# VHH binders against q9xw16, part 89

Target 1, 132 residues: q9xw16
Amino acid sequence: MSGWNAYIDTMTAAAPSIKRCAIVGAADGSVWARTEADNVFKASEEELKTFVALFNDVTQVPAKGADIEGVHYVVPRTEESLIFGKKENTGFFAVKTKSAVLIAVYEGPNEVAAQVRKAVESMQTYLNNAGY

## First folded at step 6 (VHH)

Design s97 (framework vhh_6fv0_2)
Fold by ESMFold2-Fast, scan of step 6:
Structure s97 (fold): chain B 132 residues (1-132), chain A 120 residues (1-120)
Amino acid sequence: as target 1 above (132 residues)
Amino acid sequence: QVQLQESGGGLVQPGGSLRLSCAASGFTFSDYWMYWVRQAPEKGLEWVSTINTGGGSTYYKDSVKGRFTVSRDNAKNTLYLQMNSLKPEDAAQYYCAKDHPPPRSGFDYRGQGTQVTVSS
């Protein structure tokens, strides 16, 4: 296993409703780690570059939504370092740290969304405190 | 220097229990997530459990959920793993690991580990 994969494993264990997730560079959207095999995170390099740029001004995101893995999500609102979206029975949470963006795509009702958010925000706090 | 010293391993019968300890020094223990990882003979290193800085969030490999409990005592700079209902498949060298700043590796470990053997 690689270093960053331990964080993927930790997030997935914290919220089993996470179907796919990734850790990408905040500056360029380069993939540092992602879920693999049957749960491979499929976003293209160009899509991720566009996605991480949304964190430059999160207040603009609700008007346009966000695209992840070729799927357009409605973004009902944003917080300073958090973008989350909904598409029928699926959703995502994405948080920015100093150097990274964590993206988790999940399936299930609103009750499981809270678990996914908690998992992603816990990892965000840890990475920020570690200087990332 | 970072030092991690594991203890508490031993020989136990299937269904038995062991409590592992990891004494940490050389870094601010309370600032880091900690891990338990294991390596069985002829197998690669396996992640077992994660605990956050305050101990309020814990995560486990599916095969150990409900049987293992990780905890920490930040005042004593000590990490613990309570292992119940041990199975032969749990036999391995167990290491505690300090989280390693990304991106090169997710965690590093020091010391010799502690051996867990499950047999009758």
Scores: ipSAE 0.006, ipTM 0.305, lowest interface PAE 12.3, mean pLDDT 83

Design s98 (framework vhh_7pa5_2)
Fold by ESMFold2-Fast, scan of step 6:
Structure s98 (fold): chain B 132 residues (1-132), chain A 119 residues (1-119)
Amino acid sequence: as target 1 above (132 residues)
Amino acid sequence: QVQLVESGGGMVQPGGSLRLSCAASGFTFSDYWMYWVRRAPGKGPEWVSTINTGGGSTYYADSVKGRFTISRDNAKNTLYLQMNSLKPEDTALYYCAKGDLPPYGSDYWGQGTQVTVSS
């Protein structure tokens, strides 16, 4: 089955501008589900472990930025459970739930970014309410 | 504990229609997003459709968009999939799923219902 993959598929259907995404464990960055094939999310295990640790103190992230799939993103600001970044015409949104971190990489202008953020935050809300 | 029982499959000619049902028990149905997933012979599972807790938001795979409609009746703990304009490519076992499972856990899928579209 596509247990966690159903969440990936739902997010990408809600925001088609998402190019790659993943759901990873909040404690260790272990991959629960990710986009594959032509849209494979290529972050290494070490990079994901480093990335999820950023949620331990999000206030430090804007000073140093964030790395996803070997790409360094500028992070203009953070919220308690949200890190987002931008690099030219690409960007990402990452949100933390009780047990998971959802990461979505997209391409497009600011109008597209708003749709991606909404999709990711909707899933964050559902998973938190479901106990994840 | 968690049980999902699919029904409504069958044989149909291209262009026909079928309505699938999924009877849920063992959990608070209205608290969960629900999914339809299918598996064709020789293929991996393919996500088909998602519905939120209240039924107001629905999402579809591009292959079924405009032809399939997902709905739910929280009072009856039942999920539905109305399938119109069926194609041979829709031939598969159809499963309903409670999507809160990690990839390494049990899926709590139902037993599935077979849909065969042949000409």
Scores: ipSAE 0.005, ipTM 0.243, lowest interface PAE 12.3, mean pLDDT 82

Design s99 (framework vhh_6fv0_2)
Fold by ESMFold2-Fast, scan of step 6:
Formats: sequence, C-alpha cells, structure tokens
Structure s99 (fold): chain B 132 residues (1-132), chain A 120 residues (1-120)
Amino acid sequence: as target 1 above (132 residues)
Amino acid sequence: QVQLQESGGGLVQPGGSLRLSCAASGFTFSDYWMYWVRQAPEKGLEWVSTINTGGGSTYYKDSVKGRFTVSRDNAKNTLYLQMNSLKPEDAAQYYCARGSIPPHGSFDYRGQGTQVTVSS
C-alpha cells in the first residue's frame, strides 16, 4: 500500500455509493492505488492503458462509449477532463489531473451519482493543486 | 523502527556528477512512494523528485529535469538519485523521505541527509 491509498479511502468515505475505485497514471494507466479485497477494482493493465488514452480526445468518446472492468458503458457526453458513463443501475466517473486519472464505479440513482461526481471532482482539484 | 540512511554526497566541480543512495529498513519499502528533498544553507526544504512504488512513474522539480534521475531497487530496499551536470545551486543537504499522501514533499520519515557541495 502506497500513500495514495489514503486518497482512495477519502473518496469512498465521502461517497459511500462508490463500489470500486482507482487512481492510475495518466500517461500509461499504471495503478497507483485501488480498492482491494471484497471491492477490488478489477480493470486489467491493458484496459486501463486504453482507457486513459481516451483523455487525449474526449470528444470521440460519446460515439464509442468506454470500457471499465470488462463492462461497456454508454458515455452521454464529456467535459475536457471528465468522462462519465452509465449502464443500467451502475455508472462511473473518471477525471484527469496533470499526472493521474481517478476512476470511481458506483451503483444507484441520479442522486447518488451527484455525490460520487462531487467526491471525484474534489479529489481532482486537490491533486491538481498538489502538482499531480 | 523506520530508518532511512543516505550516502554518496561529496564535493564536486560544476558540471560533475554524483550518485546518491538511500538504504531503507524497518518497513515494507515496496509499499511506499519515495521522495528526494534538499535543503541549502539558510533556505527551506525543497522537493526534488518523487518515485512511485514500482519505479515506473517519476517526477522532478523543473530545474533538475534532464539532469537528475531517480530510481529504486525494491529487492535491495534502496532508493537512488543520479545527479548529472551539477550546478552551484544544487549544493544542499539531500534527504530521502518516505512518501505519505501527496503533495510532493509531504512525508512522515526523513533520513539524516548527505551533503552535496558544488564548487571550483
């Protein structure tokens, strides 16, 4: 466990509807920290490399969707440093900082999604201010 | 008990090179991000470099990019800093530090340091 795991703990405490999450390198998708044990984030190294490359041109993502943990999500729209998707009662938010991508997978309705987005964006702001 | 022990400092001419080492003990070295930080006389602590747990991600202060290279050997519990093209402004006490939560230079343990002097 690296010091990055405290960031995982902070996000999951702020939004308990997060089922799995990870912090990965923006350049290569290398895992810096992720949820473990009963809620392990299961994305492969190859999938994460593909996923972080989506941030090179987020405007292409809504047409294709995004894959996380072998699940294909519909991406309704993107913002410059934000990709989010839905599949039935599940969804994700992913945000890019200078050096990292934070990914949170959650379950629940739109009210829950808003809390998850807030937690992920708050962490994005903190990491950017910290030079990451 | 956590221990960090730096070595490899010395006197070098401008443009010269030094390789610093940090021997870690008392904790699972491979679980931690590691930092190099420095302190020049009459100045505060300054972050120099960061390396992740596996060594694949490295970060540098702008003024040392291209000149310094951080690396680690998890099998030997050792952190390294290769310093090339040394400048007088690089003269400082260099410390290795165990990573805590970011930002750079946010750490819970630091060694005693190794002195780097750059002069003609």
Scores: ipSAE 0.013, ipTM 0.193, lowest interface PAE 8.5, mean pLDDT 85

Design t1 (framework vhh_6fv0_2)
Fold by ESMFold2-Fast, scan of step 6:
Structure t1 (fold): chain B 132 residues (1-132), chain A 119 residues (1-119)
Amino acid sequence: as target 1 above (132 residues)
Amino acid sequence: QVQLQESGGGLVQPGGSLRLSCAASGFTFDDYYMYWVRQAPEKGLEWVSTISSSGSWTYYKDSVKGRFTVSRDNAKNTLYLQMNSLKPEDAAQYYCAADIYESGFPDYRGQGTQVTVSS
């Protein structure tokens, strides 16, 4: 709800290159909060359910890639709780906590990716420490 | 800063093999994931393979699985791609690459080495 929207605001303030983001349930991909209005995160419920299931075995993701908002991303590697990829000028970072998956879609050159990753991983750490 | 120099390309017949090498300098090679990407004439860059810093994890584009093997020698700062059972669709300029900004696609590549598959 409103409470979860504060975390969206925190991430976008930390990394202005984030164009759209969402916090979704790790079990089912249900949306807890997302960017709205001019920056609405447009993934369907079915796509999000499919996406969060990728965290059951991230090592399978590079062979096939990942879909977010109807865009197919090449994912050359993954880490334990991290799926990330880039398609031209658009990229994403998605991290899993105990109860949530945070997805941030950004636009810009590769140099801005480090800032986006830091924002997403900082929130991941915060939510894990809070029991989410 | 990062410098990558590929070699080993050439002309082979369909079903043939080539081993590509990449000499790396200007960064701590054994701290980074390394990548192979390729570009066929009039097409975009295509990711082919990834290897972790230690070599413990490898990933491949679905169409090259079982035919290509990536490896590395950290003592020599060298990355390799063993290509077996080459097909005409594998013909491309091959680049070794590093993802310095960790963006999810390699940031920097060398000059590349040309692979041609024809009889």
Scores: ipSAE 0.668, ipTM 0.834, lowest interface PAE 0.9, mean pLDDT 89
Fold by OpenDDE, second read of step 7:
Structure t1 (fold): chain B 132 residues (1-132), chain A 119 residues (1-119)
Amino acid sequence: as target 1 above (132 residues)
Amino acid sequence: QVQLQESGGGLVQPGGSLRLSCAASGFTFDDYYMYWVRQAPEKGLEWVSTISSSGSWTYYKDSVKGRFTVSRDNAKNTLYLQMNSLKPEDAAQYYCAADIYESGFPDYRGQGTQVTVSS
């Protein structure tokens, strides 16, 4: 297990509604760690490259939405280091650190989203403080 | 109980204008981003516009940019959508919505108001 896999486990433990998640390079979308086995995160390298580039200008993302694992999500708003969206009973939170993007895809009722956000933002804070 | 009540829809010709209103109650209106969404027959719910809690930030679907303007009056707990240069593809049931759980999608919406665009 790589050090980054431990952070995947931390996020998934903190929010049981997370189905899949990944830690990728903010510059190029390279995968540093991802959920695997029955909950494998399936986004392609090209898709992730496109996704992380959204953080270059988050103000444009609501207009066009975001694609993760071939699924198109509605993005109603963004923040400087936060992109989130939803489709039916699924959604995602993506946060940007100094060098990484953390992506969590979740499934469940709307009430569980707050827990997912808290999980990824907590990890964001931790990694930022650690210099990542 | 969260309540949203849309109004202002109607029938207009292409190029016409409408102004939608949304009366909100049952939550702290000025603490939340507000949204406009729409649903055309046999189509899914789609996002149209977003406005921040203070009104300082606005977002629009590409197809409505330059034609639609979202605004809000927090003192009146009211959301607005000014729709100009309406097109047939704008025809839909329009809903105002609030993302109470900050889930990334407007979860609470009213009964909607019908917008029809036809010559």
Scores: ipSAE 0.099, ipTM 0.505, lowest interface PAE 2.2, mean pLDDT 91

Design t10 (framework vhh_6fv0_2)
Fold by ESMFold2-Fast, scan of step 6:
Structure t10 (fold): chain B 132 residues (1-132), chain A 119 residues (1-119)
Amino acid sequence: as target 1 above (132 residues)
Amino acid sequence: QVQLQESGGGLVQPGGSLRLSCAASGFTFDDYYMYWVRQAPEKGLEWVSTISSSGSYTYYKDSVKGRFTVSRDNAKNTLYLQMNSLKPEDAAQYYCAADRYESGFPDYRGQGTQVTVSS
């Protein structure tokens, strides 16, 4: 297991409703760490490269939505360094740090989404403060 | 406690305009992102537009960009949707919605206002 898996473990412990997650390079979408086995994060390198490029201008994302693991999500709004979306009972939060993008996929109602968002944003703050 | 009351719907011909209003009460309106969502009988529920708590940021579904404008008056606790160049595909029940959990998706809606586009 890589050292980056410790951060995945921290996020999933903080928000157990996270079903799958990954930490990828902000420049190219290269996978640094992801959930595996029965909870494998299934996005291809091609999809991740496309996804991290969305952070070059998050204001363009709501009009078109975003794709993760072959699922197209409606993105009703974005915030600085935050893209999040919903498709039926499934959703995601993705945040950008200096060098990484953290992606968490969850299932559940809006109360669950709020908890997942908090966990992901807390990790974003921690990693930025640590220089990542 | 949260109450949302939509108004301004009606029958309009293709190419026409309508202005929808939503009166909000029972919460601190200027703390919330607000949404317009719609439900057409054949399409299900669709997100249409979002406006930030301050009104500084607005977002639109691609198919309504340039035709619809969302705005708000925080002093009056009122949300608006100006709809121009209406198309038959815009016919739907329109709902004002609040995002209480900051999840990016509304969890509370009013009863809606009907928009019909035909001659």
Scores: ipSAE 0.339, ipTM 0.673, lowest interface PAE 3.1, mean pLDDT 87

Design t11 (framework vhh_6fv0_2)
Fold by ESMFold2-Fast, scan of step 6:
Structure t11 (fold): chain B 132 residues (1-132), chain A 119 residues (1-119)
Amino acid sequence: as target 1 above (132 residues)
Amino acid sequence: QVQLQESGGGLVQPGGSLRLSCAASGFTFDDYYMYWVRQAPEKGLEWVSTISSSGSYTYYKDSVKGRFTVSRDNAKNTLYLQMNSLKPEDAAQYYCAADIWESGFPDYRGQGTQVTVSS
């Protein structure tokens, strides 16, 4: 209901440049929580199912890029349990935990992207340690 | 201070080859992912290739796969891009870049090296 929304609030407070974010199921891309109202995360269920499947082999992602909210992002590299991409001044970071995928869409240069990455990876560590 | 010095560009015919080099200094080169990015006149900056700190992982823009090979020599603090089967659309200013902000994305410093593909 609202339990997972507390983590959304924590991430957006830690990195105000996050424009939209969501926490989705790692197995199926089902939305557990997302930003709402003026900052609603707009990805379809079909798109999210496709996106979370990318974590089955992150090394293939840079070749094709990734789609979030109908926007195609260039992915210059991936790391273990981490997919991130950029399109002009907009980008995203997505991290996989045991049970979830956290997706944060932000706007800003690489300096700003670094702050968003730190916030998302901190939450990933927290959730993994909590058994999620 | 982080410094990146590109070289090896030039004029080549379609189908030709060039090898670009990037001499890095002012940081622990073998701790960083490195990138090649390019920009043609009046066009946006394009990511071309990525190489991990150890060289174990490499990634390429789809249009350059099979033609370009990125490599590095950590003992010499040097990054390379071997470009084969060059096409007119590969003509651009090429920059090497490092993940300076630790964002995962390329940050370039220098003036780059110009690659021209024509006869």
Scores: ipSAE 0.614, ipTM 0.809, lowest interface PAE 1.3, mean pLDDT 89
Fold by OpenDDE, second read of step 7:
Structure t11 (fold): chain B 132 residues (1-132), chain A 119 residues (1-119)
Amino acid sequence: as target 1 above (132 residues)
Amino acid sequence: QVQLQESGGGLVQPGGSLRLSCAASGFTFDDYYMYWVRQAPEKGLEWVSTISSSGSYTYYKDSVKGRFTVSRDNAKNTLYLQMNSLKPEDAAQYYCAADIWESGFPDYRGQGTQVTVSS
């Protein structure tokens, strides 16, 4: 596996409620790593390009929500390097590093969100410190 | 426990105005983003507006931009929604909700206040 695949494994191990996960380029949405097999992350290149562009102006995202894997999520608020959303018992966290966007889609009770956020933000911190 | 109490709803004609209030207790109000959501009959819960903990940032559903204004008074633990130029499609039960994400959104909301828009 690539080095980026190891980071996918780290995030999914840290938060079992994560069903699918991806690391993509912040500039163009190119996929660096993703969950595969039964939990394949299915977002298209065009969708990811659109998604990562949301970080150019996060203030506009709550008004329109965000789409991942053809699913539309409500985005109640954003932060400079954080976009998160919810749809019923599912949701996502997306964090931006210096050069990447980490996306985690999760399922389960609402209480699992804290663990998912912690997992992706921990990875965000690690990658930022590593220069990525 | 977290408690939210909405008020200010009512019946108005199209083009009319209402001002909703939400009294919050049971948590540190000024530490949390607050939300307005609404649910029309036979429709799902939909997001309307968000305001940051300090009030410095506000967010709106596209369909209400320019018509609705969210604000808060942290000294009074109160959230507000000024609704102008109301349309029939704005009719719904309106709820305020706290941004306790780890506990799920929008689980922490009040009983709501009814907004009806009709000529």
Scores: ipSAE 0.019, ipTM 0.309, lowest interface PAE 5.2, mean pLDDT 89

Design t12 (framework vhh_6fv0_2)
Fold by ESMFold2-Fast, scan of step 6:
Structure t12 (fold): chain B 132 residues (1-132), chain A 119 residues (1-119)
Amino acid sequence: as target 1 above (132 residues)
Amino acid sequence: QVQLQESGGGLVQPGGSLRLSCAASGFTFDDYYMYWVRQAPEKGLEWVSTISSSGSYTYYKDSVKGRFTVSRDNAKNTLYLQMNSLKPEDAAQYYCAADIHESGFPDYRGQGTQVTVSS
């Protein structure tokens, strides 16, 4: 079965600049699916639990930034259910649905980031409509 | 054609204040997030502050929080940065920047205005 890995494949196909991504539980950060092997998403369960808790109040995130895979990202702003950050040529977008958080780490300039954001937000919309 | 023009930089002593302005044209200013970024000699670009299109949300780098205040006047297409209690570490070329592509990060910058802090 395709399972949750099919959504990982869909996001990476829509935005090839996504280097690593994961779908995790919104309540606990448990990994439902992630990129593997040479593109393995390396965040620990402990780090992910801390990360998903940031969605309790996204307005506090820019002051502190966010950590993913042991990398500290500057977060210049947030939106409701959306946290994104940048560190030089590397960045991430994370969106919260009813029961999941989607995280995509990418490399490239701001034009590339816009494409990654669209892919992640499209999947957020799809999963929310599917009841997740 | 997006144009951003900064002004208000200069030389101040530690503890001093400066007010930077940015005149924007060539786009619908009140539709976009605006940013202040800076670059010190031999360092990369550093994010300083963000302001939402309405001005309802503002964000700051932790080292400037409580000392800097970003604001905007959408009727005048102008962005401001009030800098108080300036420190030597704040010395840099300051740029206003716009997030035209709505990616969450600025993709257009002005020419900048120089801020020097020395006694």
Scores: ipSAE 0.515, ipTM 0.756, lowest interface PAE 1.8, mean pLDDT 87

Design t13 (framework vhh_6fv0_2)
Fold by ESMFold2-Fast, scan of step 6:
Structure t13 (fold): chain B 132 residues (1-132), chain A 119 residues (1-119)
Amino acid sequence: as target 1 above (132 residues)
Amino acid sequence: QVQLQESGGGLVQPGGSLRLSCAASGFTFDDYYMYWVRQAPEKGLEWVSTISSSGSYTYYKDSVKGRFTVSRDNAKNTLYLQMNSLKPEDAAQYYCAADIRESGFPDYRGQGTQVTVSS
């Protein structure tokens, strides 16, 4: 959580449709920063450990989907270092960096999904360049 | 002006096969991921299968894996779904869909083709 709050703020400012987000350790899913209060990111430690392990082989994810905050998301496809899914009007984008996984949960149509994806991928690039 | 037109649905007995087709126009078909989604009566839309622009990657809902095969012919702007070992639970309106915004979710769907499994 230390000092990483600024990156959460940057992502949510860039894509206001992000309802909740977190930056977690790629190795174990430990939370480095997350949205709080009315926008608290609620995933358990065990769920996050399971989730970050999905990046070991993203091609296996579409068959089973992914769980975030106790919600099961359909994942129609994955890309390199990118898992994203949808359940009705909610969705998420998760990207892996060298040391972290960024997870953003949003609400809205596909028009806002594109904005959320751009914000998350921009932060992924920034953190990779910063050595994270 | 993206247009998707499905065909090939019909009535089949359990264990039977159907081959669905989707004719695409109004966009550069071979640049986009394509999807098959379905909707049974009184249920929401359910994702079934995805195929990458080149056809190099295919993905399936776990319950249809090994029974359904998605393919595409980019020269003919046509998407296919070969459905084998059909079950009553597969009965639904099937839609072809395109990911035009490249968001990972279909933005455009066709009018659908009905699949009924009975007998």
Scores: ipSAE 0.542, ipTM 0.778, lowest interface PAE 1.7, mean pLDDT 87

Design t14 (framework vhh_6fv0_2)
Fold by ESMFold2-Fast, scan of step 6:
Structure t14 (fold): chain B 132 residues (1-132), chain A 119 residues (1-119)
Amino acid sequence: as target 1 above (132 residues)
Amino acid sequence: QVQLQESGGGLVQPGGSLRLSCAASGFTFDDYYMYWVRQAPEKGLEWVSTISSSGSYTYYKDSVKGRFTVSRDNAKNTLYLQMNSLKPEDAAQYYCAADIKESGFPDYRGQGTQVTVSS
């Protein structure tokens, strides 16, 4: 059983508007932990491998957008180690640490998005400081 | 308090050019990413372009890349969009937007400026 589920629980507790999330390997997109059951994160292995490769040059992402769980998101900008996108009332934030990529999918307006971003970036900082 | 006022729209023929302006007030303009978004009557709101606070980074929707150029003048608190080689699909109400809620996404507040492309 993966201890990484505890970090998913921490993020969803900090931002209850997170509908689904996952922690995946930065090198290959392998799933370390994800939400399950009614809130299962359903990205394929191939989609996740493609997605984590976007962090090799985040400046190229806004022109094409990004796909998560078969949904195409518009990415209006990126920041170093941060990719985020929106489609109508649904959005995501993805952050890269040394070893991992954290992905959180949520629903809500920009006020909700700001809270989700804060939760994901706080976890990114924590994991980087812990050597992950 | 925060105000964004767009101008420069109009009617052009396909292949024509327009320059849009956005006058910003009520916030520290040079601290914020700025965006252009558009809405056609039969379509949802579409992101078009982004420019960083310093102007060092610009991003474009794929379909406008090479035709549109976003720029800003921080001394004048003004955002611009130079639109060249306009196509019928570019016809829309154009809004400037700022990352006011610090989500990373555009918040628009102005009335917009209308761009019509007709032969």
Scores: ipSAE 0.745, ipTM 0.877, lowest interface PAE 0.9, mean pLDDT 90
Fold by OpenDDE, second read of step 7:
Structure t14 (fold): chain B 132 residues (1-132), chain A 119 residues (1-119)
Amino acid sequence: as target 1 above (132 residues)
Amino acid sequence: QVQLQESGGGLVQPGGSLRLSCAASGFTFDDYYMYWVRQAPEKGLEWVSTISSSGSYTYYKDSVKGRFTVSRDNAKNTLYLQMNSLKPEDAAQYYCAADIKESGFPDYRGQGTQVTVSS
């Protein structure tokens, strides 16, 4: 198990509503780590390449939404290093670090979203401080 | 108690215009992003537009971009949606929404205002 898998475990432990999670390269969408087994993160690297490119101009994302694992999410707004979306009782948070994009897909009511956001943003801060 | 009250809906012909308003109370209006969402018969709730707390940033659904304009008056605790060049597919119940729980999503909505577009 790579060191990146430990960060996946940290995020999923911090927010139980996270169903699937991945850490990918910000430049090319290459998968560094992801949830496995029953909670396998299913996005292809081709899809992830498209997704991470959204951070090149986040202002355009709300108009089009975002696709993860073949699911289309509404993106109500974005921030410079934050893209998040919703579909019914599911959603995602994606944050960009210096070299990575952290993606967490969650299931539950809107109330659980805050915990998911905190989990990924905490990891974002940690990785940024570590130079990643 | 958080309250949102939409108004300004009505019946217009295709190509017509409407201006929706939303009166907000029960929370610090100027601290929150505000949203417009809509629901057509037998369709799910869909996002239409977002405006940041200060109004500096606005976001639109692709299908309404260039036709709809969101704005706000924080001194009046009011949200607006100017709707131009209306199309039949714009017909829906329109809701003002707020992210009071700071989850990033609009958790609170008003009763809505009906927009009908028909020749």
Scores: ipSAE 0.129, ipTM 0.545, lowest interface PAE 2.2, mean pLDDT 91

